# VH-VL binders against Rhythmically expressed gene 2 protein (Reg-2): the designs that were tried, part 38

Target 1, 260 residues: Rhythmically expressed gene 2 protein (Reg-2), of Drosophila melanogaster (Fruit fly) (q94915)
Amino acid sequence: MRSLSRFRLITFDVTNTLLQFRTTPGKQYGEIGALFGARCDNNELAKNFKANWYKMNRDYPNFGRDTNPQMEWQQWWRKLIAGTFAESGAAIPDEKLHNFSNHLIELYKTSICWQPCNGSVELLQQLRKELKPEKCKLGVIANFDPRLPTLLQNTKLDQYLDFAINSYEVQAEKPDPQIFQKAMEKSGLKNLKPEECLHIGDGPTTDYLAAKELGWHSALVHEKSYAYLVKKYGEDIDRDHVFPSLYDFHKKISDGAVVW
Short names: E, the ipSAE of ESMFold2; O, the ipSAE of OpenDDE; V2, 0.75 times the mean of E and O plus 0.25 times the DockQ between their complexes.

## First folded at step 19 (VH-VL; framework fv_bexmarilimab)

Design x1 (from w6 with heavy chain A105P; at its last look DockQ between E and O 0.92; V2 from the best seeds 0.91)
Fold by OpenDDE, look of step 19:
Structure x1 (fold): chain C 260 residues (1-260), chain A 123 residues (1-123), chain B 108 residues (1-108)
Amino acid sequence: as target 1 above (260 residues)
Amino acid sequence: QVTLKESGPTLVKPTQTLTLTCSFSGFSLDEYGVGIGWIRQPPGKALEWLAHIYWDDDKRYSPSLKSRLTISKDTSKNQVVLTMTNMDPVDTATYYCARVQTYTPSGYFLDYWGQGTLVTVSS
Amino acid sequence: EIVLTQSPGTLSLSPGERATLSCTASQSISSRYLHWYQQKPGKAPKLLIYYARLRQSGVPSRFSGSGSGTDYTLTISSLQPEDFATYYCQQWGSSPFTFGQGTKLEIK
């Protein structure tokens, strides 16, 4: 992993980079819904979850942080959950919505809902083993609500990380440069330069291009082919820095096959 | 390949209603986050957003023109229709439809545009 | 409404020169909401930069966007003949989703 020795800061996205859902939110919602007497088709829940995810982010960006007036992130999720079930034919009564949504909100702080992505833990372990904290900081930059620290703790990823930045608390979502700047600040490293930073994520725009445009090095973990990515997002995506998984990234790095 | 094309009358009389249709291909309005927007540009002037409609049928209108505008979609036909009532010579402009797109999905922009259609309002 | 003010109104430069275009918002906006479009005479606008900094697919590397808060900049490092056009900034943070008045980049 010699090629990584040049970096003083390495950051990761969380969702679909370090962690992924064990089951789709629709399925998870369905299971919990059943406990509360709200029975829906899991596929419908999944579909409507995705729809409401887009709607909520459109109308209330950054989990409500960027709205005027500001919406609390719990309320943001409550609204999403309510909409998801309502559109799935099982509207949650108002008197139960708070408890129901809180249950889901709390559940998604735990490892019950999340699992490591392929190669994530192994990579972090190896990085932490090889890189001294005083020389290189490992961090997270995620479009996430304030539950991020707890989630990282519950999934035991926090032991490898020096810090975690969530968009809600810093009041900036990727690809905003501010959230990356906050990460640099949070690292505590003196005289840290962009070229000494590496960001790894699954978002072609929010992670890869965002970081690269700031002068960071960037690795894209994505299932789509390079050809697809370049066609959609442009020639700024480097073939050599696209990986199907963190496992693959780790392997390539270990083999000395990655040039920065 | 994404393409959009505006169609409708190029000449409208004052007080009449303008109806424009945006026909598009290469994508569907069933796609999450996608929408169609209308923008106009008077000759030699800047661009002005009029309205747009999202995949979920959510509609947004320019506040100053809201009372005059109606936007609708027919997903099956890949068409979006904009109507503007009580046209005035001041409404003479090139009217564009464009795809509304997002990658976040909190930030939206117009990534593909039609060629535009010049609409002249005159007696 | 958020007013976007572009400067200068007209910029006269020669091929090979560096162009710097400014867009100032009347209110602070996230970079996710700021975009740049290029429009050539008689043609429809073309998306150039989205999210303030990211080049649309097919846009040459000589184009770059920067800025935050109320101040945003489009830079063309070395002007090519095909770059002479009108450039508009746009915000998609608050309705109405307004455009700047445009900067006309013309050949000196």
Scores: ipSAE 0.934, ipTM 0.962, lowest interface PAE 0.5, mean pLDDT 96
Fold by ESMFold2, look of step 19:
Structure x1 (fold): chain C 260 residues (1-260), chain A 123 residues (1-123), chain B 108 residues (1-108)
Amino acid sequence: as target 1 above (260 residues)
Amino acid sequence: QVTLKESGPTLVKPTQTLTLTCSFSGFSLDEYGVGIGWIRQPPGKALEWLAHIYWDDDKRYSPSLKSRLTISKDTSKNQVVLTMTNMDPVDTATYYCARVQTYTPSGYFLDYWGQGTLVTVSS
Amino acid sequence: EIVLTQSPGTLSLSPGERATLSCTASQSISSRYLHWYQQKPGKAPKLLIYYARLRQSGVPSRFSGSGSGTDYTLTISSLQPEDFATYYCQQWGSSPFTFGQGTKLEIK
């Protein structure tokens, strides 16, 4: 852990960095849909979930927080769920929609729907053992709705973290600089400099490049090769700061093979 | 390799309808978050956004020109078509098509542009 | 409608100098909606900076973007001969998706 001793703040993304879905939204939506009389093909649900994810983020950014008038994040998800089923051939009856969407919303704040990514728990355990909060703050910066604190508690990751920033509550999303600046403020650290901060995430643009451009150090956990990433996202991605998983990141920092 | 090319008439008369086709390769409008936009530039003047169409067939039009514009896509042919009615000499410009792209599903930009086609409106 | 005002209209500099181009929005926008394009005479615009501060693939490191809210800046740290062109900012936050009027960067 010597390679991390210079950092006073280390932050993580959540989705596909610390936590991932246990099953696809297509399969999970399909099972709940059948209970409410809305039977759809799971592959069609998966396709239309992704389509509605793009539509909702385009038309109602930041879970509805950044729209005029503002949309409540539960309504945002209700609209996404309704569209996903309707486009898949079986609309949810209006009288059932609120309860149906609420079941899904509640499930997705628990370990029923989420599990740790490879190596995430082991890394956090070692960081908390070796880096005490008075020396280094550990946090989360996520484009996420207000369920984030409850999710971290229900998956037992909250015990390793000093704070969590979600984009809905702070009204700022990655890659915008404001959300990183709010994380620095939330850390409570005096005279914190960008070069004393490390951000770790799976988004080449939203996590890695966004933090790097602000003068932070950053690490990218991504399944694609460095060559693929440079071709798509440009030459600002450093070869030595791309890792296949947090498991591989952890091994490399334990071996002293990472320099910043 | 992403490429876009505009085609259509280079000379139209006032009151006529202009039809422009954007033919592209190296990507598909089946990709989530992708689209095609049309931008024009009068000689020596700034760029002006006209319209764009997303992969899901959602269409956006410049409010001042909306009554004159129609945009459509043919995903199987990798083409997007713009029509503009009631052309006037003030509409003389180079017309570009460009790919709409996003890396965050909420923030969009125009990453690749066609070479442009000059359309002159004159009697 | 969000109006983008670029200043100066023309900037005359020599190779090797630092260029600073401003783009001011008539109302606040999120940085992820602000982009910069370069256009050389007789050619199509080329994306340079997206989300206010991130370089497009293939763009040299001498180009950088900054700013938030209403005030945005494009900086070229050491001008090369090929950098003399017209530069446009654009916003994608609110329809109509407007461009600035341009800053022409010319050799002095």
Scores: ipSAE 0.878, ipTM 0.933, lowest interface PAE 0.8, mean pLDDT 92
ESMFold2 (binder alone), look of step 19: mean pLDDT 92; pTM 0.941

Design x2 (from w6 with heavy chain A105K; at its last look DockQ between E and O 0.92; V2 from the best seeds 0.91)
Fold by OpenDDE, look of step 19:
Structure x2 (fold): chain C 260 residues (1-260), chain A 123 residues (1-123), chain B 108 residues (1-108)
Amino acid sequence: as target 1 above (260 residues)
Amino acid sequence: QVTLKESGPTLVKPTQTLTLTCSFSGFSLDEYGVGIGWIRQPPGKALEWLAHIYWDDDKRYSPSLKSRLTISKDTSKNQVVLTMTNMDPVDTATYYCARVQTYTKSGYFLDYWGQGTLVTVSS
Amino acid sequence: EIVLTQSPGTLSLSPGERATLSCTASQSISSRYLHWYQQKPGKAPKLLIYYARLRQSGVPSRFSGSGSGTDYTLTISSLQPEDFATYYCQQWGSSPFTFGQGTKLEIK
């Protein structure tokens, strides 16, 4: 992993980079819904969850942080949950919505809903083993609500990380430069240069291109082929820095096959 | 390949209603996050957003023109229709339809445009 | 509404020169909401830069976007003959989703 020795800051996205859902939100919602007497088809819930995810981000970006007036992130999720179930034929009564949504909100802070992505834990372990904290900081930059720290704790990823930045608290979400700047600041490293930073994520725009445009090094973890990615997002995506998984990234790095 | 094309009358009389159709290919309005927008540009002037419609049938209108505008979609035909009532010579412009797109689910932009159609309002 | 003011109105440069175009918003906006379009005479606008900084697929590397808050910049490092056009910034942060008045980049 000698190729990483040049970096003083390495940051990761969370969702679909370090962690992924154990089951689809639709399935998870279905299970919990059943406990509260809201029975829906899991596929419908999944579909409507995705729809509401897009709608909510459109109308109330950054979990409500970027709205005017501002919406609390709990309310943001409550609205999403309410819409998801309502559209699935099982509207949650208002008198139950608070407790129901809170249950889901709390549940998604736990490892019940999340699992490590392929190779994420092993990579973090190896990085922490090889890279001294005084020389290289490991952090997270995620479009996430304030639950991020708790989630990282509950999944035991926090032990490898020096800091975690969520978009809600910094009031900027990727690909905004501000959130990357906040990460640099949070690192506490003096005279840190962009070229000394590496960001790893699954978002071609939010993670890879965003970081690269700032002068950071960037690695894209994505299931799609390089050809697809370049066609869609442009030639600024470097073939050598696209990996199917963090496992593959780790392997390539270990083999000295990655040139920055 | 994504393509969009505007169609409709190129000449409208004052007070009449303009109906424009945007026909597109290479994508579907069933896709999450996608939409179709209408933008106009008077000769020699800047661009002006008029309205757009999202995949979920959510509609957005320019506040100043809202009372005159109606946008609708037919997903099965890959068409979006814009109507503008009470046309005036000041509404003479090239009208464009464009795809509304996002990669973040929050930041939207117009990534593909039709060639535009010049609509002249004259007696 | 958010007013986007572009400057200069006209920029006369020669091929090979560096072009710097400014877009100033009347209110602070996230970079996710700021975009740049290129329009050549008689043609439809073309997306050039989205999210203030990211090049649309097919856009040459000589184009770059920067800025935050109220101030955004489009830079062309070395002008090519095909770059002479009108450039518009646009915001999607608040309705109406307004455009700047445009900067015409013309050949000197």
Scores: ipSAE 0.933, ipTM 0.961, lowest interface PAE 0.5, mean pLDDT 96
Fold by ESMFold2, look of step 19:
Structure x2 (fold): chain C 260 residues (1-260), chain A 123 residues (1-123), chain B 108 residues (1-108)
Amino acid sequence: as target 1 above (260 residues)
Amino acid sequence: QVTLKESGPTLVKPTQTLTLTCSFSGFSLDEYGVGIGWIRQPPGKALEWLAHIYWDDDKRYSPSLKSRLTISKDTSKNQVVLTMTNMDPVDTATYYCARVQTYTKSGYFLDYWGQGTLVTVSS
Amino acid sequence: EIVLTQSPGTLSLSPGERATLSCTASQSISSRYLHWYQQKPGKAPKLLIYYARLRQSGVPSRFSGSGSGTDYTLTISSLQPEDFATYYCQQWGSSPFTFGQGTKLEIK
């Protein structure tokens, strides 16, 4: 872990970095829909979930926080859920929508819907063992709603982390510099320099490039090849800091094969 | 290889309707988060956004020109059409189409532009 | 409407010099809504910087963007002959989606 000794702050993204869905939203929404009498094809639900994810982020950014007037994040999700089912051929009746949406919102706080990504627990365990809080802070920076602390508790990742920043509560989302600045502040570290910070995430733009352009070091965990990533996102992606998973990242760090 | 090209008349008389077509390749309007925008630039002047259309058929128009503009897409033909009614000599400009792109789903920009077409509105 | 005011209107410099171009918004905007474009005479604009500070693919590292809130800056660290052009900032945070009036960077 010597290659990490220069860092006083290490932060992680959550979705597809530390945690991933156990099943697709299409399958999970389909199961809950059946319980409430709203039967839809799982493939249609998956397609329309993705479509509504794009539309809601475009029209009501940051789970409604960055909307004027502000939309509450629970209403943001209710709107996404309602649209997903209506577009899939079985609208949820208005009188049932609140309870249905609440059930899904609560379910997605839990290990029923989420599991650790490959290698995430092992990496966090070793970091916490070798990098005590007085020397290095470990945190989360996520474009996420206020369920984040509860999710980290229910998946048992909170024990390895000094703090978690969600975009909704701080009114800033990645790649905006303010959310990274907020994480530096939350760390409580005095005279913290950007070059003493490492951010690890799966978003080429929102995580990797965003942190790098602020003078942080960054690592990208992503399924696509380096060639694909450079072609799409540009030449600022460093080949030596792209990894297929946190498992591979952890292995390379342990072998001393990563230099910053 | 992403390319866009504007086509339509280069000379239009006052009060006529301008119809411009953006033909593109190297991407599809079936891709989530993608769109096509129209921007114009009068000779020697700054750029002005006119309208854009997203992959999901959501349409946005410049408020000052909204009553004169209609934008539509034909995803199967890789085309977007802009119609502007009641043309006036002050509308003389180079008209560009450009791809609307996002990496965050909330922040959008124009990453590839067509070469532009000069439209002159003459008396 | 958010007005973007660029300064200076014209900037005359020699190759090798450092250029600093300013864009001021009439209201605070999130940096992910602020972008920079380069336009050479007779050519279409070209995206240079998106989300205030991230370089588009193929843009040389001498170009950098910075800023937040109302004040944004484009910097070219060592001017090359091909960099003499007009530069526009653009916001996509609030309709109408506006461009600045441009800064013309010309060879001295």
Scores: ipSAE 0.887, ipTM 0.934, lowest interface PAE 0.7, mean pLDDT 93
ESMFold2 (binder alone), look of step 19: mean pLDDT 92; pTM 0.942

Design x3 (from w6 with heavy chain L110F; at its last look DockQ between E and O 0.90; V2 from the best seeds 0.91)
Fold by ESMFold2, look of step 19:
Structure x3 (fold): chain C 260 residues (1-260), chain A 123 residues (1-123), chain B 108 residues (1-108)
Amino acid sequence: as target 1 above (260 residues)
Amino acid sequence: QVTLKESGPTLVKPTQTLTLTCSFSGFSLDEYGVGIGWIRQPPGKALEWLAHIYWDDDKRYSPSLKSRLTISKDTSKNQVVLTMTNMDPVDTATYYCARVQTYTASGYFFDYWGQGTLVTVSS
Amino acid sequence: EIVLTQSPGTLSLSPGERATLSCTASQSISSRYLHWYQQKPGKAPKLLIYYARLRQSGVPSRFSGSGSGTDYTLTISSLQPEDFATYYCQQWGSSPFTFGQGTKLEIK
C-alpha cells in the first residue's frame, strides 16, 4: 500500500461506502409491516420513506439532536416510521407504534438489514494488515445516530477500525468542518496535518468536497461517471480520485495507479 | 439546463393584490428536497426573503409579511405562484424566484435565480 | 431573527489584489446554513459558495469561503475585472432566512 504511505489517518463514510442496505426500506418495512397488521405497498413505502427522510432532516436535523426542543433519536425514527406508513395507506395503530418502531430500530443495527459494499471488507483487511495502528489510524465519520458502534460490531467491521464518529453524539454533521476536526482529535495523533488525512466516501458534497476543502485528500466512491459528477457538483472533483467502488479503489491502490 | 422566469404585472396601485408566477424548466418539484422561493430587492437595497414552497408542499413565509403572502405550486405546469395583498409604494422592488436546493436534506440554499421582474407600486 | 452584518460596506481595490469580505451573524449558526452570492448591476444574484466553504459549479478557484459559528469570510485571491460586484451572505439557520446588507467590491 505504497500509495497510502503518506497518510496517518484514513477515514470512511458508512452508508453506501462500507455498508449498504440488503434491500430497500420499502421491502423491509413492508415485510415487517405485514407481520404487525400494517399492510402497505412496498413501492409506496419506499417512496414515503424517502419523503419522510427529507422532511425529518429538514425539520429535525441530526436525528433531532440539533433542534430546540431536542428530539431523542429513537423518537425521531418513530416519527419517521409512523409518517411513512400513514402516508402509504395503513397507519400503525397507536397502541402498537412503540413496539413496531422499536423492532425496526433494532433490526437496523444488524446484518439482517445491512451488508458490506463491494470490496469494503477486503480493503479494510489489507489496510489493517499493512498499516498498523501506531502508524496509521483507520476511522469512520458518518452522519448517523448512536447505533453506529453496534452496527459496526454486528457487521464485524469494528475489528478493522480504531474509532467511529457519529454526527448525533458529536453534535456536528458532514460537511461541517467540526466533525472532521473531531475525527482528527479522536485519532490521538500528535501534530496531525490535514494533508496527512484521507477521507473516502460516496457523498460528492458531504464527503469528497467537504474533506478536500479542509486540506485533506479525498476519494469519491460513486456509481455515476466523472462527467456527470463534474457537471452537477463542479470542477473541484479530481478525475483521478473518483472510483466506481471500493473494489476498484483497492485495485488501483494495489497497482500503484493512484497519485495524491 | 435549469431556468426560471418571473411573470406578472410591472405596475400595481396601492392596496391592490400582486400576483407573480415563476415558470421553470430543467427540473421538477417532484424531486426530493427541491423547492421554489421568492426574494425581493428594493432599488439600491439588500435582498429580502419573502416565502418558499418545498416539493412536499410545505410552505414558509417571512414572519413580518406572513399575513399578506400566499404561495402555491402547480407541479404539472412547472409553476409557482406568489400572491401579496395590500401593496404599498414601499413594496416597489425587483422580485426574483429561485430554486431551493439541498445536498444534505438539512442545509438549503438558492442555486439558480430568475432574471427578476421590477414591480412598481404607485397611484 | 439572525442578523448578518457584512463589512466593509464598500471595498475599493485594483485587479490582482486580494479581497477579504466579512459576514458576522448575530447568533452562532452551523456552516451548512451560510452561503455567499455575487450580484452584478442589473443582474440576478449568482450562488458562489454554499455551506460556508464549498464552491458552486462554475465558480473559479480564486473564490474561497471560510469561518464557523458567527464569523464567516469570503476571499478572492487575485481579483479579476469581472469580480467587481456586490456580495451578499445569507443564512438558512432560522426564519426569517436573512441576507446581509452586502459588500460592494469596486474598482479603484
Scores: ipSAE 0.900, ipTM 0.940, lowest interface PAE 0.6, mean pLDDT 93
Fold by OpenDDE, look of step 19:
Structure x3 (fold): chain C 260 residues (1-260), chain A 123 residues (1-123), chain B 108 residues (1-108)
Amino acid sequence: as target 1 above (260 residues)
Amino acid sequence: QVTLKESGPTLVKPTQTLTLTCSFSGFSLDEYGVGIGWIRQPPGKALEWLAHIYWDDDKRYSPSLKSRLTISKDTSKNQVVLTMTNMDPVDTATYYCARVQTYTASGYFFDYWGQGTLVTVSS
Amino acid sequence: EIVLTQSPGTLSLSPGERATLSCTASQSISSRYLHWYQQKPGKAPKLLIYYARLRQSGVPSRFSGSGSGTDYTLTISSLQPEDFATYYCQQWGSSPFTFGQGTKLEIK
């Protein structure tokens, strides 16, 4: 953990970095759908969820924040949910859509839908133990809607974090440099330099390269091999800073095997 | 390896319809976020986006040329077709097809291009 | 439409020199929507920088992108002979998805 002592700000992505879905959105949607009389195949729901995720992000970026006119993030999710079920053969009646979608929206604020990624909690615990808040701030930078703080609270990750930045509220989505700048500002640290910052995430572009290009240090948590990553995203990905999980990252850091 | 290739007539008469086909390999239009776009470049001039089609069959057209353009895809053949009606000498240009790509699901760009095909509109 | 204005129109430099190319948008756009392409004579454009700052795979480290809002910059730290080409910025923020008029980088 000595290698981390040089950092004054350490930030994490959330989805598939600190937290992951307990079940696929398709399965979760299927369970809830059944309660509302909308029965669909879970695999179809999963497939259509992903499709609608891409469609919605394409047409209404940043959960609607970047849309003109602006779309509310609840409406964004409602539209995604509606599309997912409709395309799965169980269109939700308009009179039920609001309540149905709200149920899902609220559900995903809770720990029911989320679990810590491998090694995330242990890493955060160790960091808080070893790093004094006055010397090093721990934060989150996530492409996320305004539910992020509540989610972090409900999953009890907030106790380790000094702040959490979501793209919707800051009106900047990774890899935009503005969201990283906002994190630096939110840290409250005086004279903070990019080289004193470390960002850890699962996105090769949104997290790793984005941070690195800003002069931050960066760690990529990803299941794919280094060979795959460098082939796809380029030579700017450092092999020594790619880890299969936060557990592995933590282990390597603890062993003094990571050089920044 | 990703490759794209434009095919079609290289000479078109005024008022005729241009049909171009983009054949690609190394990826599929079934991939989320992927698409195919058409961009043209008159000799010695800048690039101009014409249209593109996404994996989900969503189509986007240049507003100024929308009435003249039609784009379609055949995923099974790995082909995208662009038609442009009422061609005019001013439409003489190198026409490129390019892959539409995203790493964020929100920001899109053209990451691979065909070699382009010069289309001359002349009587 | 969003108009992208590149400057200068032509840049004459020697190998080894630093090149700075500007792209100004008529309205503010997210960096996610700004990209740079390189085009050599008689060749198709090649993606150089995406999301304003990230190098496409295979692009040398001497290329860098920066900027936000309406002002974006492509920098080549030390020009190599193969870098002399025309560079275009492009926005994907709103339709039509326009290109800049290009900056021609030529050998002095």
Scores: ipSAE 0.938, ipTM 0.963, lowest interface PAE 0.5, mean pLDDT 96
ESMFold2 (binder alone), look of step 19: mean pLDDT 93; pTM 0.945

